# Designs tried in a protein design chat: VHH binders against B box and SPRY domain-containing protein (Bspry). Part 10

Target 1, 197 residues: B box and SPRY domain-containing protein (Bspry), of Mus musculus (Mouse) (q80yw5r259to455)
Amino acid sequence: SPLLTQLWAASVLGSLSGVEEVLIDERTVSPLLHLSEDRRTLTFIAKKSKVCSDEPERFDHWPNALAATAFQTGLHAWIVNVKHSCAYKVGVASDQLPRKGSGNDCRLGHNAFSWVFSRYDQEFCFSHNGYHEPLPLLRCPAQLGMLLDLQAGELVFYEPASGTVLHIHRASFPQVLFPVFAVADQLISIVRGPLAT
Below, E stands for the ipSAE of ESMFold2; O stands for the ipSAE of OpenDDE; V2 stands for 0.75 times the mean of E and O plus 0.25 times the DockQ between their complexes.

## First folded at step 6 (VHH)

Design s18 (from d03m with T105D; framework vhh_lunsekimig_d3; at its last look DockQ between E and O 0.50; V2 from the best seeds 0.00; counts 0 for: pae E 6.2 > 2, unsure alone 64.0 < 65)
Fold by ESMFold2, look of step 7:
Structure s18 (fold): chain B 197 residues (1-197), chain A 123 residues (1-123)
Amino acid sequence: as target 1 above (197 residues)
Amino acid sequence: EVQLVESGGGVVQPGGSLRLSCAASGFTFSSYAMYWYRQAAGIERELIASIYSGGSTNYVDSVKGRFTISRDNSENTMYLQMNSLRAEDTGLYYCASRDIYEGWDTEYDFDYWGQGTLVTVSS
């Protein structure tokens, strides 16, 4: 049942020994974003930077970035501090997510290559392949946790402080997934895990 | 024709206050996210505050607690209350708008910019 699933998910989250170190891949960062020196904070600039080098991996239209860490098997968890932004997307993307162009193929949640939790103002949704599921949250989370179980085919979004499960998506995922991010207001930051200082 | 017109700039001593206004016309103001930017001479524009159509607000750290962004949809006007002004707040202040259609995604380019209003914090 949904109640039993939520209880077991909270138990699994409480038993995790550590959150993985996830860092932004600078080569992927959109010119609309500034990446901090420690590679954890993406800040929306709203004006394309002329000093960004043009690399094949760089998103050139949407304010997206990928993490450097790839997931292929097993259970993975990471946390993003979202308290400063009211416009963002976080989730996972396939290595085949296109980087160039203004089309939906690069727009997170509007293609088969990306699965994201998104916020605009007080509206939240989960999006994949152009399907947008509204999430009626009672409170704006300050942090978003992601739990990816590639064996079970589950992607879980949760609030770390309370252990509350916000959404569960079940699918047959592609073989290689990266954490993916977009920010269109202020900033978001990847939270340092217990195994990284 | 869409217009954004800033006003309320001037010369003020350190620690003083100013209230900027941005009067909007030519579009459905209540449907747009609105922004304040500032630009020091020879420096790129810096986003300092945003206010979304539903009233959510955000600020950069350097102005948080000192500046307050607000909007009055009945008057098609956005405001920036600036308190505890410092020399580094000197610059040209712009308002801007962006259409964030469907409410949870972005077209990253701004649709409209104002002409700017000058704020000078002088000793």
Scores: ipSAE 0.042, ipTM 0.446, lowest interface PAE 6.2, mean pLDDT 82
Fold by OpenDDE, look of step 7:
Structure s18 (fold): chain B 197 residues (1-197), chain A 123 residues (1-123)
Amino acid sequence: as target 1 above (197 residues)
Amino acid sequence: EVQLVESGGGVVQPGGSLRLSCAASGFTFSSYAMYWYRQAAGIERELIASIYSGGSTNYVDSVKGRFTISRDNSENTMYLQMNSLRAEDTGLYYCASRDIYEGWDTEYDFDYWGQGTLVTVSS
């Protein structure tokens, strides 16, 4: 697949020059999360912030957040620094993902609208629609790279430092996807993409 | 009844060391992630260290390399070894616990909190 070819190329070249700038949509950020001013870092807070505005786009229960940018076509790549968290989810979600409620409908990986790489403690898995596939990782990744090919219907999780593919998911994705994030310990941070020339 | 009881706080000079303990009872300690929080005067409570049931640990940058979180499941006790203490480490230290990742549906707090133990770093 084109996605795999690019991944191999990136591995060979030792650099991913095609990493996109992804920013968090502040309107979606759960009250359990603090968003940095640069819109790249999500920090878990034990107590829900009372200062958060009540937008319909905002998650109100789970510590979730969506990126501001939607993907509709093509190949997309972004990287998340997860070194500082032992409890997180990263991946993609459709615009149909509900925002309000404590049910599985809003819980990443437990519904049909999200596809996520999940860590909790020593457990790693890929989660979608309530199915959790264990990932037998030898070590904890410091960073996670995502490659999304909407045309090919492929989502790849990889470790940027080594180029090691951690998981490949193939599916007929919906037309609109967003990078999605959850963190329940410390923080995760989106790695900056290349500066637009 | 669930209880978390912190101990080991005190007054130390800069560069000194303390070891905090959190004794847990009333729940299956080994199944819970445990946390150390601290609160300095006039500042919001902050998470400083985490230890999970599987042994994973995490630290905030300000304490990394100086503090070590550990647990003894046989004793239902969590520890915080604090070395190279600084004035900015002064505060009330709290023990907290939370169930597994799937059980974090509390709105305002962790499942359980201790009363705290005071750490004062002063020359």
Scores: ipSAE 0.735, ipTM 0.869, lowest interface PAE 0.6, mean pLDDT 90
Fold by ESMFold2-Fast, scan of step 6:
Structure s18 (fold): chain B 197 residues (1-197), chain A 123 residues (1-123)
Amino acid sequence: as target 1 above (197 residues)
Amino acid sequence: EVQLVESGGGVVQPGGSLRLSCAASGFTFSSYAMYWYRQAAGIERELIASIYSGGSTNYVDSVKGRFTISRDNSENTMYLQMNSLRAEDTGLYYCASRDIYEGWDTEYDFDYWGQGTLVTVSS
């Protein structure tokens, strides 16, 4: 609806002025991923990095990475270019998300510590704690926006170009959340909002 | 066991065309995503093209519009049609099956690879 479109557009514009810069935390990047020098692009690679530190923060199986900035209060917005990938997950994760192992504990959307929008092939889904809600999208989004309102307890996924809300999840979130990313086909990139530098 | 066998490589002049094939066995081909990777001398393998069971296809920018990936589930075979070939396309082309993102067991935690087929673009 026009009202919902205007409401979400206003929320995004307001949050962009106060949003902290979102960059990938290189210490968390899975050895299945290459991180660009500007720390905004994650590329899925055929073989694990030849040199990879055993940092406790680093994911060692799933192709995951976290943002460097933690969110504890307020309104936050960020946009990811997903045009070049048919397999990705984006959303937020608790600081308690385990980094080591191949189990569901580290698999985004399959544990109590992550809330993600995902694409695999032609299927779109919202996932949290092993519950998967299919999303009947009419077209593949080129960019995906996320709006996190920690006071209201809302995580919104939207398409920036159209202003269309794709999914709203309401919950009592943990005190500390990080933007979280996974990519298993080509690449995804963090993009600044339309009015940000 | 799982086996992937590539064919169709060869020597071709700039601007020419080649069609690569990947014959798969040992798994339910129609249910798996299939990939073409390229490795040039001295550089790491690059994901060139992907094709999913539901029909999604994706390409690295350098080949978009020139290469077409397709599959025939009745023959358990994946293809890569390469047109307008350039010297930079020279390399070993590998067929792969990978389901790391939505893999269902530990047997598929690692890449399944073919032996590679050589493509040389030269005068």
Scores: ipSAE 0.404, ipTM 0.725, lowest interface PAE 2.3, mean pLDDT 82
ESMFold2 (binder alone), look of step 7: mean pLDDT 78; pTM 0.769

Design s19 (from d03m with T105E; framework vhh_lunsekimig_d3)
Fold by ESMFold2-Fast, scan of step 6:
Parts: sequence; structure tokens; C-alpha cells
Structure s19 (fold): chain B 197 residues (1-197), chain A 123 residues (1-123)
Amino acid sequence: as target 1 above (197 residues)
Amino acid sequence: EVQLVESGGGVVQPGGSLRLSCAASGFTFSSYAMYWYRQAAGIERELIASIYSGGSTNYVDSVKGRFTISRDNSENTMYLQMNSLRAEDTGLYYCASRDIYEGWETEYDFDYWGQGTLVTVSS
């Protein structure tokens, strides 16, 4: 089918040269997270900062962070190494996502502003606006690829090594989206795009 | 009230082994994820190992292959078996739990901590 052909082509091209280098926006990083110097790795830490952050961009409760790059149009692909975490969320969020508070408004997958793939223990879900779709995966993915087509209105989660599509979500997305991340066990890392062949 | 009590720390030579225990009370232990954290002098407190109610375990890279986390739900106790100990493993080891049983979403910080048990690896 045309969609499968597009996904296959995007996956093949991504493995050759098309995967973007996405970096974390340090201003958004929750006090429950440590950001590496190269801005690719988020590590869940034991202790919140004693200093209360008044920055409007910073998440102050949930272990969330946003990418520094905003997507407004076109086709975008990025890959996250999730091998080292049993509790994470990855996907996209609107610029309208609230940053402050402990409520569902800031909890990824429980509001109208975030669309995420999650792992907790041995359970996998896709979540948006409080709707949670369990995903029956037989193996834990070591890497998660995301493909965002803003013209088509599609967000695809796939396993790069196997080429397996894990979930496709179709929606009319807001004008501005950011890759979004949460980790509540060890670490996740944004992988560099592969070198061109 | 939630209580966590660590034991098993001590002084050991490089290459030696220790088993830490964390006895839990005041909650349904079998439903909760449990964690071991380590704090060395001058170093940030780090998550060493995790164990989940469904059986997943995870480790920081520096201890993979050397440390094993386990739990006994009938005894409300979590363990950390530490083998091939190195000088860098010296520190205070803390047991921790979060109120996460419906998923990993937190309503709490890590406010359920034990007092810590000291591990010293010295030749």
C-alpha cells in the first residue's frame, strides 16, 4: 500500500541519511532529570533540585523534557535508544503543553497536548488525552524510531533494527510540535543520525 | 507509615562480595517498584538498580554483570547481591520506593528512603 511504501522508503532513507539530530532543550528539563553535556541523554535522578525553578519553560514535577527543535511542517524522523530504561515515554507535544504542576495537564499522555509511546515494566502503551491503547509486544525494543508527517497528519512508532511498525496514530496536529521525552528509570538517549552511505 | 530499613553493609576487599537487604513495611510491597541508590563522597546520588512488580530489572552500566537485584514478596524484602566489588563501589547504599502501582507516573518524589547502609571497598 502507498502508506507502507512511504514508511518503508522513509525508514530506508533514514537508515542511510535521513534521521535528524534532535537535541534536548536544557531549559525544559525536569529537576528529576540530569541532561548530559551533549544534550542527548536524560538520566532519572534520585533527588530534585533544592532550588525551585521559576522558568516558564521548565517542567517542575513530572520527569519530562522537550527537544530544542520545533516542527511546523514536513516529514521528520528521529531515534531514541531505550535499551537502558524500563520506564519511559517518547513522542511529540504541542507548545501549549503546561509546564507547571503535578496534575494530568503536565502528565504525558493524559492531556490534549501530548502523544506518546510508553513502557512501564513489561507493559507498552500509546497514550493521548487520557486514552491508553495497550500494545502487545513480545520483545522489548532497544531503540524506538519516530516518524512525524505533519502534512499527512501521521505519527509512526517503529523499531529501526527490525523495521517493525509498532503503532501509527493519525490526527490533525497543532501548528507547532516538539519531540517530548520522559524517563523514570535509568536513562534514554537520542541517537545521532546514521552517516550517509 | 512507610518504613525501609537497610542492612548488610560493611568493609570488604576489592574482588569481594556483599549482600544488602531492604526490609519494607507500611505498604503492599509486592505491588511496588523498588530501587537501590548509591551516594559516594563528592558524587551525586545515582540509581544503581531497579526491580518492578512484573519482574523487570535494570542496572546502571558500572554495575551490570556484577550486581543482582532481587525481591522476596513473602518477606517484604529486597536484596542487592554485589560481586567483584571495586574501590569505586564505596558509598552509602539507599533503599527507595515510589507510590507507583498503576504505572510509572509519579504522585511523589522519592520521599520513601531508608537511612542507608555503608559499603567500604578497601585494600
Scores: ipSAE 0.365, ipTM 0.703, lowest interface PAE 2.4, mean pLDDT 82

Design s21 (framework vhh_lunsekimig_d3)
Fold by ESMFold2-Fast, scan of step 6:
Structure s21 (fold): chain B 197 residues (1-197), chain A 122 residues (1-122)
Amino acid sequence: as target 1 above (197 residues)
Amino acid sequence: EVQLVESGGGVVQPGGSLRLSCAASGFTFSSYAMYWYRQAAGIERELIASIYSGGSTNYVDSVKGRFTISRDNSENTMYLQMNSLRAEDTGLYYCASRDIYEGWTTYDFDYWGQGTLVTVSS
């Protein structure tokens, strides 16, 4: 902590050294989504390619997926390329988020278990537990960064290219959080972390 | 009665152009997001282009810069202008729509057309 200082430092240095490589958990991926072989890209498909009701971890209605990495303590950062989608949600979710059904309890931002930044068309919002805060953005972000400080209880959404903070949410978070994703237009991709050579 | 009717498909040589139309009836067209999907023989339908009521448009990378989606709300019609056509653009083209009302993210399709065939061959 402090998150703003970390974001400012990252912006000034242009460095991704603090950014984690996060991969999607294939067991959670909705049948409305195609997951790439490298587990970084989610593509929205026209119809369910298959029904996977045998796995308790899998979302069966909303086009959602969870990261394979659980966060319990510390400071975490990851970036998502959202340039190719006009309808997406990204943020964090509790391990208690229900996976089955069409209700608001599985709909990101409409329950006590998810905290998301969303785009639909020209509208941007932060959503949690049915509370929706419109975000007046000057332009559509091509990449969206998330910074989670579990000690301080802060979730920050920022634009990595400009270093602009888009939204800060402060809360006492549950013990276990996962990066969470939904896409309903084209695709979104988790940005690869720095590669050691 | 709700209907989406595609037209404008046909046979064209590589490098040629076609314009597809999707005529909508039976719902408030101007409030709905509209989509073009493509299906090649033996594979699932792929979302190639989208247009939203507020003006956002999006394209799959393989058609970006070659295809242009547009809509005329006064005529309840959506278009896809296809330029610099390639053999891999061959397929059935479907229009579809979703109700964008009251939703930040929607994915269920309210309506689908029956498709129009585009064949690029020489």
Scores: ipSAE 0.141, ipTM 0.571, lowest interface PAE 4.2, mean pLDDT 82

Design s22 (framework vhh_lunsekimig_d3; at its last look DockQ between E and O 0.43; V2 from the best seeds 0.00; counts 0 for: pae E 5.8 > 2, unsure alone 63.8 < 65)
Fold by ESMFold2, look of step 7:
Structure s22 (fold): chain B 197 residues (1-197), chain A 122 residues (1-122)
Amino acid sequence: as target 1 above (197 residues)
Amino acid sequence: EVQLVESGGGVVQPGGSLRLSCAASGFTFSSYAMYWYRQAAGIERELIASIYSGGSTNYVDSVKGRFTISRDNSENTMYLQMNSLRAEDTGLYYCASRDIYEGWTTEYFDYWGQGTLVTVSS
């Protein structure tokens, strides 16, 4: 099915109205993470940083971070290199996601404000509002693509190399969503989209 | 009381091998990710290998192919088999543990042993 895979990829990616540059918002980055100078790589550092933690936007318990750019309308795509990590979450969150505390309010996938694809060791899930749907992947993806269609109310997780759809979530999303990330093992990196120039 | 006790360090010639052990007590060992760190003189402590509760392993590039991390949950012990040792591998080796649940720590636990010294010298 190489031809079918190419048709799927062309249909989805060819419909993009433009890809926003996705960069991590340094103000949101948990003290358990190091953010690279180019704002694309989050590295789990297994010991809280000495960086001041009283910034109101900073996650202070969970190893989370948000992107700086919000998506309000239209179709958006971004890709994350996840090859090096056995423990991560990637997806979208509303601006109402709390930043502080050890509760489920800030734990991605365990509240109404976050929608994430997650990996823990050999287990993959889609999680939202405390519901965890196992995803029986046969292979660990090296990259995860996300497509957010705010008009259609769809969030798609796919593998860019094959064009394979890994999961589709349909919902009435809040109007403002941010890419959201969490890392509990090694690192993940945001990859420039196919239309970056 | 949580305790991590490293052993198996010593003096070895370049190209030689050592096996380090980390005996754990005071927590449910099988639920925790386990880590080896090393600290050479004048350098900050660095993570070199990890082994997760489900058995996945990761290594930094400088040791990949030479070091093997493993665990025995029935003995509450983690191991590091070090082969083809080089002078740059000299340092104090620490084990550490962290509770990981569903890909996320529900609580962060960062406990370290006292370290075991590895010296690679002719």
Scores: ipSAE 0.018, ipTM 0.391, lowest interface PAE 5.8, mean pLDDT 82
Fold by OpenDDE, look of step 7:
Structure s22 (fold): chain B 197 residues (1-197), chain A 122 residues (1-122)
Amino acid sequence: as target 1 above (197 residues)
Amino acid sequence: EVQLVESGGGVVQPGGSLRLSCAASGFTFSSYAMYWYRQAAGIERELIASIYSGGSTNYVDSVKGRFTISRDNSENTMYLQMNSLRAEDTGLYYCASRDIYEGWTTEYFDYWGQGTLVTVSS
């Protein structure tokens, strides 16, 4: 609905001043990823790092990482700079998401525990529980904004620069969600506060 | 058997140009993303350029504007045009292939060539 799109856009615009500081939980970072010192940038590395500690929270196969902060209630918004990658996933995951293994259980968008916007090459889709909904985007977004309303059960992906809503997903979300990330080409970076002009 | 064979490496002066080639065989080349990596002495291997089956390309910042990755599917060959070469570009350049972006690695599913040496020196 155009009206809904406009309403969400307005909501997003109103919430832009309230973009949350999201940091990556180092303990969860896959050995295929390098985490920046400021805990905001994930860089894909083709070979598994030997320096990774063996925490139970750490993804061991897929190039995944979780944010350190869990969302349990309320409205949450964060932005990811994705202009440097042609292969990434961003969204949310529940704490039930398994960390160890090469199966779909740990693969973002291929299980019931993750909801992600995915790019690979020229293909964009929303993925959840093995269902991949194509998103006919006219251009590649440089940044992706996420808006999560846990009370309303809505996850919105939008382009911050234009305010264009890219996808809305409605679901009964679990009580605990984390921002989740995957990258398999170069890097993605969480944006600090308001979007830089 | 999957094979990737790099060529085109050599010695060039700063500011010079080289064109690397990667000849691929043993798989459906056109269906796979292809990558250029490089490894300088004492430094970890780094991804420098990517080209996907759909034509998307990506570069590490240090080579943007200077390097161009391309592919010829009819010849099963990937290229790296390197212009304005710098001393820091010196290293072994590797061709790699992967069909899934979620992190198939050399431990599991990635394919690698033997590398070609690029030396940029005065």
Scores: ipSAE 0.804, ipTM 0.902, lowest interface PAE 0.5, mean pLDDT 90
Fold by ESMFold2-Fast, scan of step 6:
Structure s22 (fold): chain B 197 residues (1-197), chain A 122 residues (1-122)
Amino acid sequence: as target 1 above (197 residues)
Amino acid sequence: EVQLVESGGGVVQPGGSLRLSCAASGFTFSSYAMYWYRQAAGIERELIASIYSGGSTNYVDSVKGRFTISRDNSENTMYLQMNSLRAEDTGLYYCASRDIYEGWTTEYFDYWGQGTLVTVSS
């Protein structure tokens, strides 16, 4: 139920104790991106690194990266600092998301394997399988929270500072999901949760 | 043919100023996002400033407060005003253009200039 989902989401928002520590899987990081040593910050470099290893897991065209942690059951929450980027995508992707090639099958939001919130300039969208739903935001969020309830089949995007729900997507998700990231302007960073080591 | 041509580079002392220009042709300039990238010797090319058709601007932390990006859509030109220049600002400065395609962001339509050299030294 929409009402019950809204009330439940509101009860957990604003508390950092509900946020997990998520780290980027360095093997997946596009050669257009630099990954920090703590595996939380992705910086867009726009020119492929000559020292980037060619691993099967690595995206070779789009500026994408996956988290190292897979979600299969339960409730998961993480926050990304997006203040320093005007072009990014964050959300979840299936392990079936292709890693190689320049087509829409590897482009977040343009295939059946990824569900993302995106910003480009002043425009915000939720995107899945080539469907793009504009989101009428009054201000650019400095941080984006994601809440994934695999039992309820809900992916929630929210602004942690205000507790505002920005978008709720309901679906029967695939068996295995990973937080997924793309950045095409400056950087984005995964926020450390209060339980982070 | 899409063409981006940088100019305004030169040699300047620390604390000095330079104004770079990027003249664009072959596309509808006013609808495109425009970028300044910098490449120092032995260092990867980095995005230092961006300006979007809808009004957003962004800067890498090392240049915030010192550099200002602007555009003149009537002249199809983008500018970078560089103040309080430091030795670390030495490098080739490239302008680039990125199109939005089917869902707001893409790597498919990057256009690059050939670069203009900025040298900050005594």
Scores: ipSAE 0.382, ipTM 0.721, lowest interface PAE 2.3, mean pLDDT 83
ESMFold2 (binder alone), look of step 7: mean pLDDT 78; pTM 0.775

Design s27 (from d03m with R98Y; framework vhh_lunsekimig_d3)
Fold by ESMFold2-Fast, scan of step 6:
Structure s27 (fold): chain B 197 residues (1-197), chain A 123 residues (1-123)
Amino acid sequence: as target 1 above (197 residues)
Amino acid sequence: EVQLVESGGGVVQPGGSLRLSCAASGFTFSSYAMYWYRQAAGIERELIASIYSGGSTNYVDSVKGRFTISRDNSENTMYLQMNSLRAEDTGLYYCASYDIYEGWTTEYDFDYWGQGTLVTVSS
């Protein structure tokens, strides 16, 4: 049964790859990050090189950014190219996630408002509300897929090329969730959906 | 007090090589990720290479296969071996480290940066 479930899950996840067109909300982008013109690539610049307008939506300390699209119901899937970074976080965050300050309430994975897959160096974790579950990966993923099923209450992290499920988190999620991103080494890029040109 | 001191810059012809060094003091070097940044004329400071305490290394695409980052924890020193240098590699090279709390930080100030060492690639 477990084998059949794994084969089925791999097939379903492969079919859903890139179904969503997700773009970064430039109003949320930390001043430690550069956002590309197509709003898909976040590059870590480490030192604040320019003063961004102090929008209420903008993260002002941690190198975070949110997607422009909110998810409230249904099944959503998106993929991030993480091949070029040794330090990143990707997942979902509630609209209640604070944007200002250097505390854990704004730090992805250290509060009740964010659920993320993270890489730092050779370590991989799933993090939520200060709990960090180490993930024993044999190879560094080049791409990470996320599948959010708001009806079932599931957030799935997977490797799109192989269809391998890396982690499943089950919860009653808040009403409004956004794809969320942090990068502290080089860059990460949102992969274009199958209908994108 | 945290101190980072770069050295090894100079003038070389295209295709030449240089080895940069960054001597660190004032923190537990072996526990920190170390970074090389470059500031070229007309371009914002960019992350060129990273090296982590657990062994991961990373490079910006323009230098992959040509540059090698390494570290010697016993000497509290980080290196950047630059081979097959091109005119576009000309710039000020800075080493940096950040105060990392569980792998992430917002402390990206000059307190954790060196003065820079100039690399000039000219015919």
Scores: ipSAE 0.370, ipTM 0.708, lowest interface PAE 2.5, mean pLDDT 83

